# Ledger of designs, part 9: VHH binders against Formin-like protein 12 (FH12)

Target 1, 299 residues: Formin-like protein 12 (FH12), of Arabidopsis thaliana (Mouse-ear cress) (q9c7s1)
Amino acid sequence: MASNCEKMLSKIKIPLPDMLNAVLDLDSSAVIIDQIKNLIKICWSKEEMDRLRNSAGGDKEVLGKCEEIFGELMMVPRIEPKLRVFAFKVEYPSRVSDLKMWMHTIIAATKEITGSVKLFRIMQTSLTMQVLRGSNVECGLDSLVKLCDNVYLMHDFCKLLDFGNDLVHLEAASRIELETITNKMQELFDIEEEVNDEFLASENDGANFVGYRNVVHDFLCTIDGDKQLLNILYAEVGGLVNSYIAEYPSGVRFKEATNILTRFVETFYKSREEIERQAEAEKEILEKRKMNIKQNGNL

## First folded at step 1 (VHH)

Design l19 (framework vhh_7qbe_3)
Fold by ESMFold2-Fast, scan of step 1:
Structure l19 (fold): chain B 299 residues (1-299), chain A 123 residues (1-123)
Amino acid sequence: as target 1 above (299 residues)
Amino acid sequence: QLQLVESGGGLVQAGGSLRLSCTASGFTSYMGWFRQGPGKEREFVASISGSGGSTYYADSVKGRFTISRDNAKNTLYLQMNSLKSEDTAVYYCATEGWDYLSESTGLYPMDVWGKGTRVTVSS
C-alpha cells in the first residue's frame, strides 16, 4: 500500500494538479499510464493507510505524504471512476487496433485457404499419393497430418510438387485464439458501460465539469462508431469460421485445421531445404568425379 | 490568481467576421466561450479540450464559428463568420483551470471567468 504511494511519489514527472487536469481533459498525450494506474491504487489503499496509521511502527513521513495525495484526490467527485475512464482512453486505440488486426488476419487467412488453387492441388496430390500407397486416409487435411508424421513420405511428396507459399496470413492466424477475440470484444463493451456510467453520474457535478462531460461524451461517440465497425468484422469472422467448418465433413474445428496447415507448411519447407542440401552434395560428388577423370587422363 | 483576459470585440456589420482572443495567466485545461445578450441569460457558445483535440459547439453557431487554441501562448480563439444581429452579446471566456497560487484553491476545478468583450452586430 505504502509501496504504491512510494512508487507514485518517486515516479511523478508532473505536478498532481497538471495530471488531474489531463485526466479531466482525457488528454492521453500529457500523462504516463503507469502514473494513473498508481493513482487508482492509492484510491483503493484508504483501508491500508488507516491500518498503517494505527500501528505503532511504520514510516510516518511516507504515510503523511500518501495521506496528503489521497486527500487532494478525494476533492474531485468520483476521482477513481474518472481515473479509470482516463486509463481506458489511453489504452483504447491499441485495444481497437489489436481487435481489427486479429479479425482481419482471420478473414484474410480463411479467404486465402478457401481460394487457393495451389493448396487444393497439394491436398489432392497428397491424398492420391497416400491412397495409392495403401494408406487409410479420409480427407485432404488428414493426408497432410500423415505427411507431417512421416519424414520419408514428406520427402517423397516434396519431389512431386513445388509449393510457393501464398498463405501469407496463415501463421499469424494460427496464433490467434478465437476465444481471445470474443473476450476482448466483451471487455470493450464492459469499458463502454463503465464510461457511460461515469458520463451519467457527471451530470450532477455542476458547471465546473461541463467540459469534462463534453470530452467523455465525445469518447462515447467514438466507442459507439468503433463498436459498429467491430461488430461487422466480428460477424464476418463468425460467418467464415462456420462456413470453413461446414466444408470439412469430419467436423474439424477451425483452430485444428489452421494448426494442421501451419505445421504442413513449416514441415514442407524444412523438407525442401533438406532436398536442396542433398542436391548440392550430389553436385559436389559429381564435380569431384569429373576432376578425377581429368587427372587420370593426364597420366 | 488565474485570470482570463478577452479581446477582439467591436462593432461589425451583419454578414461580417470577427476574431476573439482570450489569454490565460497560467495553465488551463478545458476552455470555452459563453455569451450574454441584452435581457437574456448567459449561454454556451463553444468549448475546446486542453489538448485541442476535441471541440464542441452550440447548434446556433455550428458551421459559422470555429474555436481553437495556442497552448504555447496560453491563448484561446473564437473565429466568428457570417455574423447575425442575434449574435450581439458580451462574450466571456471561461475555464475549469487550477489556481496553483491560492491557499484556498485546491485541485478541484473552479469556474474562472473573464470580464468579457462586447460584440455588436448591426444591419
Scores: ipSAE 0.000, ipTM 0.078, lowest interface PAE 24.1, mean pLDDT 74

Design l20 (framework vhh_7qbe_3)
Fold by ESMFold2-Fast, scan of step 1:
Structure l20 (fold): chain B 299 residues (1-299), chain A 122 residues (1-122)
Amino acid sequence: as target 1 above (299 residues)
Amino acid sequence: QLQLVESGGGLVQAGGSLRLSCTASGRTSYMGWFRQGPGKEREFVASISWSGGSTYYADSVKGRFTISRDNAKNTLYLQMNSLKSEDTAVYYCARPDYESWLSGETFYFDYWGKGTRVTVSS
């Protein structure tokens, strides 16, 4: 692993002390995440631990840059947790951004679905059509499944209604798993706990680490603030989703409902495009026939 | 005051499986498993971050062992598959003690309890 360490450090053209200073300053702009992850791996290696132990145990001859780097690294108290905290900070903004985007998408889609007069009329018309054809359907959502499974039925349906898509967030929402949001929220909580544990332990690091403790505390304050805002957003997602699915028969889940609606919208527009294409072709044939009739009549 | 109690060890035949558990009396951050075989030094087996998002394995166990945790139960697990006679050891649940560097000591891991013994027979 020594050669990997040297390659990693040479890639950024930044000395190890500068990297460690960036870690202790939580300066995410100074070091790339891959380099930090490699240093974390080194901290758990038996071979590296043995080398560091042997170096600390006496006056050992220095045989290469990597041995010196490992020695320097292990002089920092709780270096592995400090590297972990730095890695969390580097990846943190994208984690928060993704969660906000996913939750806002679910909220927007759910409000669009529950507020759509057009969708309500689509489902009522679909249900009525299916019942009149002798189909055993229990709700509008079930009727949309049957429409999607039958090309001829869908073509007939497209002739009855023109559906302008007001469900602009539906497709994006259908790609999001609610469990993924829950898991990613829990992951942020876990990150906060790990950062907090390091902050508490750092009280024993001594006067030289007061600056480090201050930047870790600032990061914790940022996490706590974001966590409060994300929890409010998450509660809104839960409330809207639960209210929406409660209007359907027992056993219908949000993912199932949004998948059915997404498939319906996609299939509806494909069928409509086919009908329009066929109508244009028929119109061209009729116009050619009219021209031939006119030409024959003017003989 | 933090106590770690290992369990799940026993006698198992080569090619078999065992799951070790480590229950903590309080909150833990970074955690790992170490082992010491007969007449051998303690060696690293696997480690896991608080979130479970980062795991590391010794080359000798990679692909055979899986480390996991259940933070709701304050419990760390080591799922051991395709066991070999070389895996015979006392397994220790460990938390790193980096404070040793402040006093000029070498890197150290806290071990709680007496470990759990795993014996792999043919």
Scores: ipSAE 0.000, ipTM 0.106, lowest interface PAE 19.3, mean pLDDT 74

Design l21 (framework vhh_7qbe_3)
Fold by ESMFold2-Fast, scan of step 1:
Structure l21 (fold): chain B 299 residues (1-299), chain A 123 residues (1-123)
Amino acid sequence: as target 1 above (299 residues)
Amino acid sequence: QLQLVESGGGLVQAGGSLRLSCTASGFDYAMGWFRQGPGKEREFVASISYSGGSTYYADSVKGRFTISRDNAKNTLYLQMNSLKSEDTAVYYCAAGEDFYSSLWGTPSDYDYWGKGTRVTVSS
């Protein structure tokens, strides 16, 4: 309605002509994403404006201003798709950066897990210790779960071996959902499709939009290059995750495995700290006892 | 005030089709479909403007689902094709008074909700 248009207009901080020039130049330095999204919403309200025009009610000045903005926007062919392309460009670097970060974290964690001689020794020792004690354990990962659930077993285990943590990306990886990466990759491909559709449609816009078509084409080239690199990275994630799963035949999924390992690492170091604290306390008691004996001997 | 009543839910095989309907006591709103799967929050599915000229879809349903409206009958539709087990959910009809925000698909921008209709997709 008119009140909604008035609210959206209050959020547009730069002059409309300057904003339209930024849109056609794909100049992401000139506007904030919220302004672009608000203009897209205004474009979607054409039918609402037509309806309000027919009703003749409300604030005529506010309605007139909203209609004026609408008219100015509609002077640009396919302004709504152009605003979407601009919004995509503004948000694009962050989308790519996030995907790269998540996938690199998964790759690093997976390589750390599969390459860790220390972790292999941990799982082997844990499994052997528990089997010898009569525990019914299914596999190495299952044995780590049982260690985390039993403080006495964990304390005994910590006395058998030292573990220097080489799984530096494990905790970060355990917070990443693989499905989120897949969904965000698909979202990026959908963005490329929308940008390409607008590029093709802009062929009929005329000579005044040649510059616009050039900047949209440049953006598509950027997306295509990044997409190729992201697909290579995504394939590596898939390959490593599948290889990792294959090494743990008990049907444990990558997410479950990383959660188990993260909990184990945290619990192991907490237990080591408690053991060290208890050893120090015992040392203090022994020292005080020796001092008391010496003082009583002097008495 | 505004009452929304969904219908058309049911059991369907994977790869099948189903059409949901939502009848409203008033229809001068931006309308949308949301769904909630077991143990999940309500998620956006699709939205449509008052005239039916503008539609927006969640990425997970683009190319498979089609939203439409019949303003003469005060009825909203969701045509669901190529159904997947992941589409199993309770589907909710929603209407928004904040026309501009509602079209962007945020649940908090919808003021009126139906009670939902259950869709189960068998694998």
Scores: ipSAE 0.000, ipTM 0.120, lowest interface PAE 21.1, mean pLDDT 76

Design l22 (framework vhh_7qbe_3)
Fold by ESMFold2-Fast, scan of step 1:
Structure l22 (fold): chain B 299 residues (1-299), chain A 122 residues (1-122)
Amino acid sequence: as target 1 above (299 residues)
Amino acid sequence: QLQLVESGGGLVQAGGSLRLSCTASGLTYAMGWFRQGPGKEREFVASISSSGGSTYYADSVKGRFTISRDNAKNTLYLQMNSLKSEDTAVYYCAKHDLEWYGSGTELYFDYWGKGTRVTVSS
C-alpha cells in the first residue's frame, strides 16, 4: 500500500532544483519522463495534501517531504503548464520519429504494390485461371482470397508462375492502422497548442523568465517546421492510399487490401515449400522403388 | 476522442443574420458545415482549412455566408447573412479525417455533432 504522495516521491531521482533548472531551460538531455509526470501529479494533488495535513495519525514523515516538494514547485509561477511543456519536449523526438516511420512505411508499401509488375502478373494470372475454371470473381484481390482459402487451387497456381517477393514493406505496413496515424497527428497538434498557450502566458511571469520564453519560442519554431513536413507526408499517404483503393470495387478499405496481399504472400511461399517437399519425397519413393525392382528381380 | 458541440441556432426572420458556433474538445484539421432541411437530403454548406487560409462554399450560400475559425479557442464559426426561408435546416459541424497540403482535394468529413436548428420565417 502506498499513498499517492509516497508513490510520487519514489519516482524523483535527481535534486529538485536541478530538475526545475532543466524545466526552465527545456533541457531534455538527462531527464526521465516518468519523473516529470509524477511532478505534474503532485501539482494536481493539493487537495489530497491538504486533507493529509489535517488528518490525525497520517504519515507525517512522508507528508513533510511532499509539502517540501510542493512548496518548491509553487515558487515557480504556473509550474504545472511549464512541466507539461517540458514533458512534451522530452517525448517530442520519439513522437515525430514514429509518425515519420509509419507514414514512410505506408508510402513505400503502397508504391511497391502499385508499381509491382510481378504482383500485377500474379493478380491477372489468378483472375484468368479462376474465370476459365468457371469461378465468379470480381477483381484480382477477390481471386487472391479464393487462392488462400483453397490449397489445391493455390498448388495449381504455384505451377503457373514463380514470385520473387518485391513487396518488402508490405508486412510492416499491414501492422499500421491509418486511424492511429490520424490520432497521433492530432495529439501532436494538441500538444503544439499547449506549448503556444504557455509561450503567450509566459509574458505574465515577469522579466526573470525572458530566457525561458526564448527556449519555448525555439521549440515552437521546431514544432512548426516539423508540422509542415508531417502535413505534406500525411497528404501523400492519403493521396496514395485513396488512389490505390479506387482501383477496386467500392467498399474495399486499405487495411483489407494489405491484409489480403500479406496473407497471399505468406500462403504462396508456404504452398511453394510444400510442393517442393512433396516433389522431393516423390523422387525418393521413385528412387527406392527403382532400387527394389533391381534387387528383387530383373527377369 | 474528439467531440463537436454546435450552438447559436434559433428563429430568425428572412433577411436577418445569425452566427453559429462549433466547439471542439481537441485540435482539428479541416472543418466544415453541413445542413439538412425538412424533406431534403443533407448538403454541404462551407469548409475551411486547418490554418483558415482556404475556404470553400456551396453556390447557394456564396456571398451570404462566411466560415471562419479561432484555433486558440478550438471554435468554428458560420456567419449567416441575408437569410432565406430555404436556409431553414439543422446545421451540423464536421471534422476532416485527413489534412491535405494543397488545393482541389475531395474532403471526407466525419460528423460528431448533433446539430443546431435554424428556422427562417417569412
Scores: ipSAE 0.000, ipTM 0.097, lowest interface PAE 19.3, mean pLDDT 76

Design l23 (framework vhh_8h5u_2)
Fold by ESMFold2-Fast, scan of step 1:
Structure l23 (fold): chain B 299 residues (1-299), chain A 126 residues (1-126)
Amino acid sequence: as target 1 above (299 residues)
Amino acid sequence: EVQVVESGGGLVQPGGSLRLSCAASGFTFSSYDYAMGWYRQAPGNQHERVAIIYSGGSTNYPDSVKGRFTISRDNAKNTGYLQMNSLKSEDTAVYYCARSYDLTEWGGSYLPFDYWGQGTQVTVSS
């Protein structure tokens, strides 16, 4: 579409020669990712531009500008793969950082859950309290769900047990989908394969591209190292999640379990805050009454 | 101790069939969190994935073997299988059984894996 070409042109602000130099140097500090993605889209629109060129209905000014840019891009061997490699390089640090953060968060949260004597005692106390009151409760996690649904039951529970929050990573972990981590790992590996394919193909680009090949090779070495570390983290996540599921065999999935625990922690502290506010208000009323009695006694 | 042992390889003529077996110990294939895959390596080549069966029973194959290879599990025997039909000379390789964690509801995602055992040699020639 002509509207797509117009949108792409409006976002290209850096001179094309400077951009191409950055691409060939893999200089991720020099270019905004959106500009690179727009150039890739221009490469994809070759057939559309050819059709519009032969149509009286096309925007001749916008098409002429897109054709000019396309012509310059096509002077570089395998420019589209090179642009994809550069886009990957620009986005690479954040992709790896996100994966490490998500996996470390799940690892930390799982270790906090399985290592928490306080959480074990909480679930045991909740279950025992509700069974003694005649409630039909399936398991410890089910008892926490029922506490969250009944404000009076939660208030009674808060009076019996003081819970210090040692589940620091729980809320963050409850927002992470394991499937997202797996999909992002696959995406990273697919992109690495594209980078390797471009590296091998660039062998035939000539003497002017020796510097480019060296920078791409350095980048592949970095990816390989990160890949080994990410695989170790991913295996640890899998092992810990599996251990967690085995410990909580009530048919509750990891995400469902972390959501229940997160809701419990939030509801517990909200209930404790309300109890403390009520106690403080009652203390103030009592204090004022004592002052009034003293004042009346002076009469 | 976690271990898988491959067997069933051999020499076969083009167009022939072979069934590979992967016997598991130290874990069960019926476990929700485990996927099983078959990988192959020909001399001078990188490891290539040829089949995966996920914890839920869904399967995935590359185009090179799709329609010819079938991966399956027998939970009662704690054994995985790779049925290979219409074998080609390009299928000649050492075949490895690998276990991985399955953190998805569906198949198709990359999973880290380990090689357990020495593999089994498949040779397709006339």
Scores: ipSAE 0.000, ipTM 0.276, lowest interface PAE 12.8, mean pLDDT 76

Design l24 (framework vhh_8h5u_2)
Fold by ESMFold2-Fast, scan of step 1:
Structure l24 (fold): chain B 299 residues (1-299), chain A 126 residues (1-126)
Amino acid sequence: as target 1 above (299 residues)
Amino acid sequence: EVQVVESGGGLVQPGGSLRLSCAASGSIFSDYSIAMGWYRQAPGNQHERVAIITSGGSTNYPDSVKGRFTISRDNAKNTGYLQMNSLKSEDTAVYYCAAETLWSEYGISPDSYDYWGQGTQVTVSS
């Protein structure tokens, strides 16, 4: 496609031969990923390039440069798979880092929740207060939902209890969907399969590609090691989440539970701030009244 | 300054036992977002992973040490351990403790660990 070729031409930072050498060396530091993705799209558009060449209305300068690029690309066997492998290599660290960050965040938050004596006492106190006031509640978590919906009860609750926020990972965890972790794990493994397929196919490229095959193999070894550790983290996430959710009535999902807790923490602190503001306002009114009494007494 | 320091290495006879310790500055191992591992390097060889333990306590070992080595951590003491039993001459190496932060640039491979100790020598010989 001329559009993709134009994007490539506008973003050229290094000569195409140097770029292809970086791809074959799997040197992710040497090339901008957008340029590689544009080259992949050019590979998809071979038929379109042929059509544009035969068009009288085509931009002949742009087509000439695109044809030159395409010619150089086609000198490399299976250039599209090789570009895809390189793109995966460039994006690989961030994909693994994101998965690790999400899973560690869920682990940290779950351990903070289950290990929090303060939160346990708060939920117990909330449940007791709600039951005493005639509310229909089944567990501490359900009691927090009802507490958040009643501004007056929340204000009373805040006056009776001190809650130090030790749930430092809760908000971050509440933004993470477990399904996203599962989907991104699957995506990573699908991409690994594609890299392995290209590694196997490269056996037939000849002696000039032994170096390429070796760096692809090194990359696969890295992926295999990371996959083992990611699977351990993923299993730990599943175990902790399932253990935590099993303590609540059937049908409560992890996302629902963390959302309830996050809303409670946010509502609790907002209510505490409002109570503190009201207390300061009342103090000012009392001080003004004392001054007025003093003035009137002198008359 | 964040640092990790290994101790407990030494000379031991085949079939013997050693307990390695890894002391972290600050509160590295108390952070639930951090994984830690033990790696070793013998002369002429690349680094080999010996054991890992996640923030939640999940462990993994290669077949070469499985059943003989046990990794553990004490988050309250900011200390990690490697209990090595039934030591063999092939276990002779410098042993390194490594810790990895939540926001590793390169992922969870050995190259991505943010904090490496200076190593402790383990020699198994008769």
Scores: ipSAE 0.000, ipTM 0.255, lowest interface PAE 13.6, mean pLDDT 76

Design n01 (framework vhh_7d4b_2)
Fold by ESMFold2-Fast, scan of step 1:
Structure n01 (fold): chain B 299 residues (1-299), chain A 126 residues (1-126)
Amino acid sequence: as target 1 above (299 residues)
Amino acid sequence: QVQLVESGGGVVQPGRSLRLSCAASGSIFSIYAMGWYRQAPGKQRELVASITWSGGSTNYADSVKGRFTISRDNSKNTMYLQMNSLKPEDTAVYYCAAEPYYSDWSLYEPDAFDIWGQGTQVTVSS
């Protein structure tokens, strides 16, 4: 209890009553999440406080402050669930923002991949080149993997195709784990259930908590609206991923496919950059030779 | 312990305004729900308005909705009742009261914090 209380006292910029005001107002702009987590830990440390009270070696000032904090917390009915609701509220905007961003990125990348005439041409050309050179490739994605491993073929490929970067979301999408999205969606809904449980339980907390219940209800309405949008996005992600897998019957998972495409795009641009650097170097050598001929009449 | 002192009462004509103040002493004022009650001669004491300790929620008697506004300033340990469009039936002694937050696990005893002010007279007469 002392260690958690001491952490609170060492980092607290806001007095405990003001922090409890923020908690009961669900004012996420007023408090740092770490302070709320420390208060939650204090709620579970009654035995430690009792042990310290009976200890002759205890710091009287620190123990007194810890007892004051615990006393103030225990005046609030169901303080631990209320602190958890507040912690969720503080973290909520970033959690929802991240989920929306990740899902929009996957949607955009998948539409870019399936809608790209250039990518279709690239895979067809790569497959044709590799088959003609005796490779046993079965699909476009496999041909891109093999192309990336052959510097000479990649350079030849880059010379044949002018590939504009219209797969702008591909690299970002390749960093996103679909399983993480599923897990974070489930976590968000589990937390919503906990918030609703606390809202229902608070009906008997008394006159002091009418305002609290009102702001919790407002928050639940916000969650419900976001939940509807997130479910629509999640369904779209699932549909597009399944459509992509069906279109590219390579037996690879969506993440593996996006990684292959990302590696190809990166390798393609690095190869183009290298070709351009070599062309500039050759141009510079030619200019120097022309200058030498002009200035002294010889090579 | 919290002690409550009311001020701002007086005699006014119908349609005018008064603002009542309730000054609280004590280190835990910020965790008290506060309310204004009134008692007219021969009637029971009734709740006029209440405000949670954060000020985030207010409640009003049907007879005063739209006319009275309860507020609090926790930095001054003071609660206010702004009374507009006063009517003769608003004539009463007005009391402020404080109710602490409490739980079964509170280190404070609820009965020690049931605190009332001495009251302030409001008379609305023609």
Scores: ipSAE 0.000, ipTM 0.084, lowest interface PAE 21.8, mean pLDDT 73

Design n02 (framework vhh_7d4b_2)
Fold by ESMFold2-Fast, scan of step 1:
Structure n02 (fold): chain B 299 residues (1-299), chain A 124 residues (1-124)
Amino acid sequence: as target 1 above (299 residues)
Amino acid sequence: QVQLVESGGGVVQPGRSLRLSCAASGRTFSSYDMGWYRQAPGKQRELVASISSGGSYTNYADSVKGRFTISRDNSKNTMYLQMNSLKPEDTAVYYCARGDWYESLLTPSEYDYWGQGTQVTVSS
């Protein structure tokens, strides 16, 4: 296998000193995140560099370049933690935005589901229809699953009840896994702790790093504010999911419920389109029949 | 800084099972995505399986899906690969690798911090 350090060198687009200055200024506009990730990997590659040094087949020119870059990096105290702080700052706004979006989507979808009079009527009608037909159905959600599996029953259902979709966040929510949110929240907290550790350790870096400490501190203040909001949203998601389970005790997980409902909405509208298409086709046949009678002039 | 030590390799007959372990030291294990790679003689290293820092996301090479299971115990700084229904084609040196949380958890990527490797030989 080729050297990871050799591959990283081919991906570096700006001069190393300029990149390090941007890192110490926490200037996320100056450097592409992939370049910083590559430098972090170089910091971890000590063992690979040792292997290459001990290998008779090692490319001496490539090894020389790798060791020179490593030497420059090691001149900065705790360069790996500093690169990680920079990488976290670059990715931070999008990570927080994604978490907020996912949690707001689940909150909105849950409120739409529990507050939808239309959905309640749909589940009641579906359940009643299927029980009357002798189907073994356990609950409203189970009835919707079985309804979706029977094209003719769905067509009959669509004729009885018109459903204007008021579950506008449902499809988006069905694509979100609650476990992903939990894991991403934990990742943010773990990395924030690493940033704080680096901030504290930087006290002994000397006068040239006072500016660095100030911008890291400003960043930590920003994180503290967002963290409070994220925790509030996360608690709200948990509360609403638990409220949903309590109100709809079907043994169905929230994720599974949103998938069932999304499939129902999609299948319902597809069935409505097919019904309308069939009605139009029948109308055309009738119209052609009337034209043929008139054309023959027999009455 | 981080040391990764693989164990659990050996020689087994086709259809048998092995469990590989990877013990990590140094940096905070729970903050990093981890993966298993393998390298057969004369071949490039290939991804076998990966697992997210929290353990909720796993990814597997098509050749091992349904047979191998990756897991981790963050309290012990240890990652595992349970290998069932082993085939001669699974013969390789298996490597533990560490990734960074910034890497995509849903897409397998090349890792740059490797262990020493553990030999797995499946032969009749």
Scores: ipSAE 0.000, ipTM 0.159, lowest interface PAE 12.9, mean pLDDT 74

Design n03 (framework vhh_7d4b_2)
Fold by ESMFold2-Fast, scan of step 1:
Structure n03 (fold): chain B 299 residues (1-299), chain A 125 residues (1-125)
Amino acid sequence: as target 1 above (299 residues)
Amino acid sequence: QVQLVESGGGVVQPGRSLRLSCAASGFTFSSYAMGWYRQAPGKQRELVASISGSGGSTNYADSVKGRFTISRDNSKNTMYLQMNSLKPEDTAVYYCARDYYDSSGYWLPEAFDIWGQGTQVTVSS
């Protein structure tokens, strides 16, 4: 218990009054998130601290400091909700940036896939080869490896070999779970609700908290604006994803489709490197054979 | 304050090389995709090359593939464009740009919102 309080104290790096002023100003530039999380944990430990205060045991210096911190915190009405709102404000830019990054990555990857003439030509060649072989089976990964060998014999093969350069965002997109985006969007809604609840409750805090209420309101306006833009972006993601997977057999998910394509790109380039390696080895053998013939002719 | 400052431009003869630098400040450089754009007189700005935040992925305009190389040094908050085998048609003002979003993998031209002041490259004999 005392050990837990001691650990909390060791992580406090700015004076508590300065930290509380930053919280009430929603000044996210002044405070490290870990310090705020430690204060929230202190709020959760009220009953533990009450037990320690009534107990004659333990480190009295540590207990005294914990009581002082708790006393200052409890002077602020609904301090725990205020600390959570501040923690959200500190982490907010990163949450929005992550969502925008993930959604833009999916949008970019999907547009690159659907817009790649080179990829279309490779896939069309795969389908044509299967039809010519009398096969009604769709092209699997193993079939794509064999197709890669034949692509090198085409007149415009050099223009197709760099098709992977068109698919810049494919690897990044294949690592993104659509459910993660949905969950993070829901988290923003939940956090907006919590911030709004604190804004409404702050009407009862008194005249000294008018400034706080104004900065919380400004933050809510920012969240609402970002939410509108993120919803537009999220709708675009949904439309593009649904359009893309509609080209695949029923039941294929976006992650499965992008993983298949990513593995195809990797396999294609590996096959290309192997063919180039074999060509170099054959050239070396031919050169040695020519030297041996000339040497034997002179002997 | 976000700032991008281009340098390294100049007048060179056809077939020569030039290296452009873009010094960035005021943001977490490694978190953003970066790009080089150019604008010749009477033409629209076009993307020349782009690079992801990590440097693991690059993209080039067809007109510069094999001649130009984009790179970045995240420890120095600097991006580079190595321009080899320069042609008269490469004459333009070259601009450094940052992706608007804090994104390490997004580099569509429409996403670039922060631009530097530009550096003039003139290829003439």
Scores: ipSAE 0.000, ipTM 0.102, lowest interface PAE 19.4, mean pLDDT 72

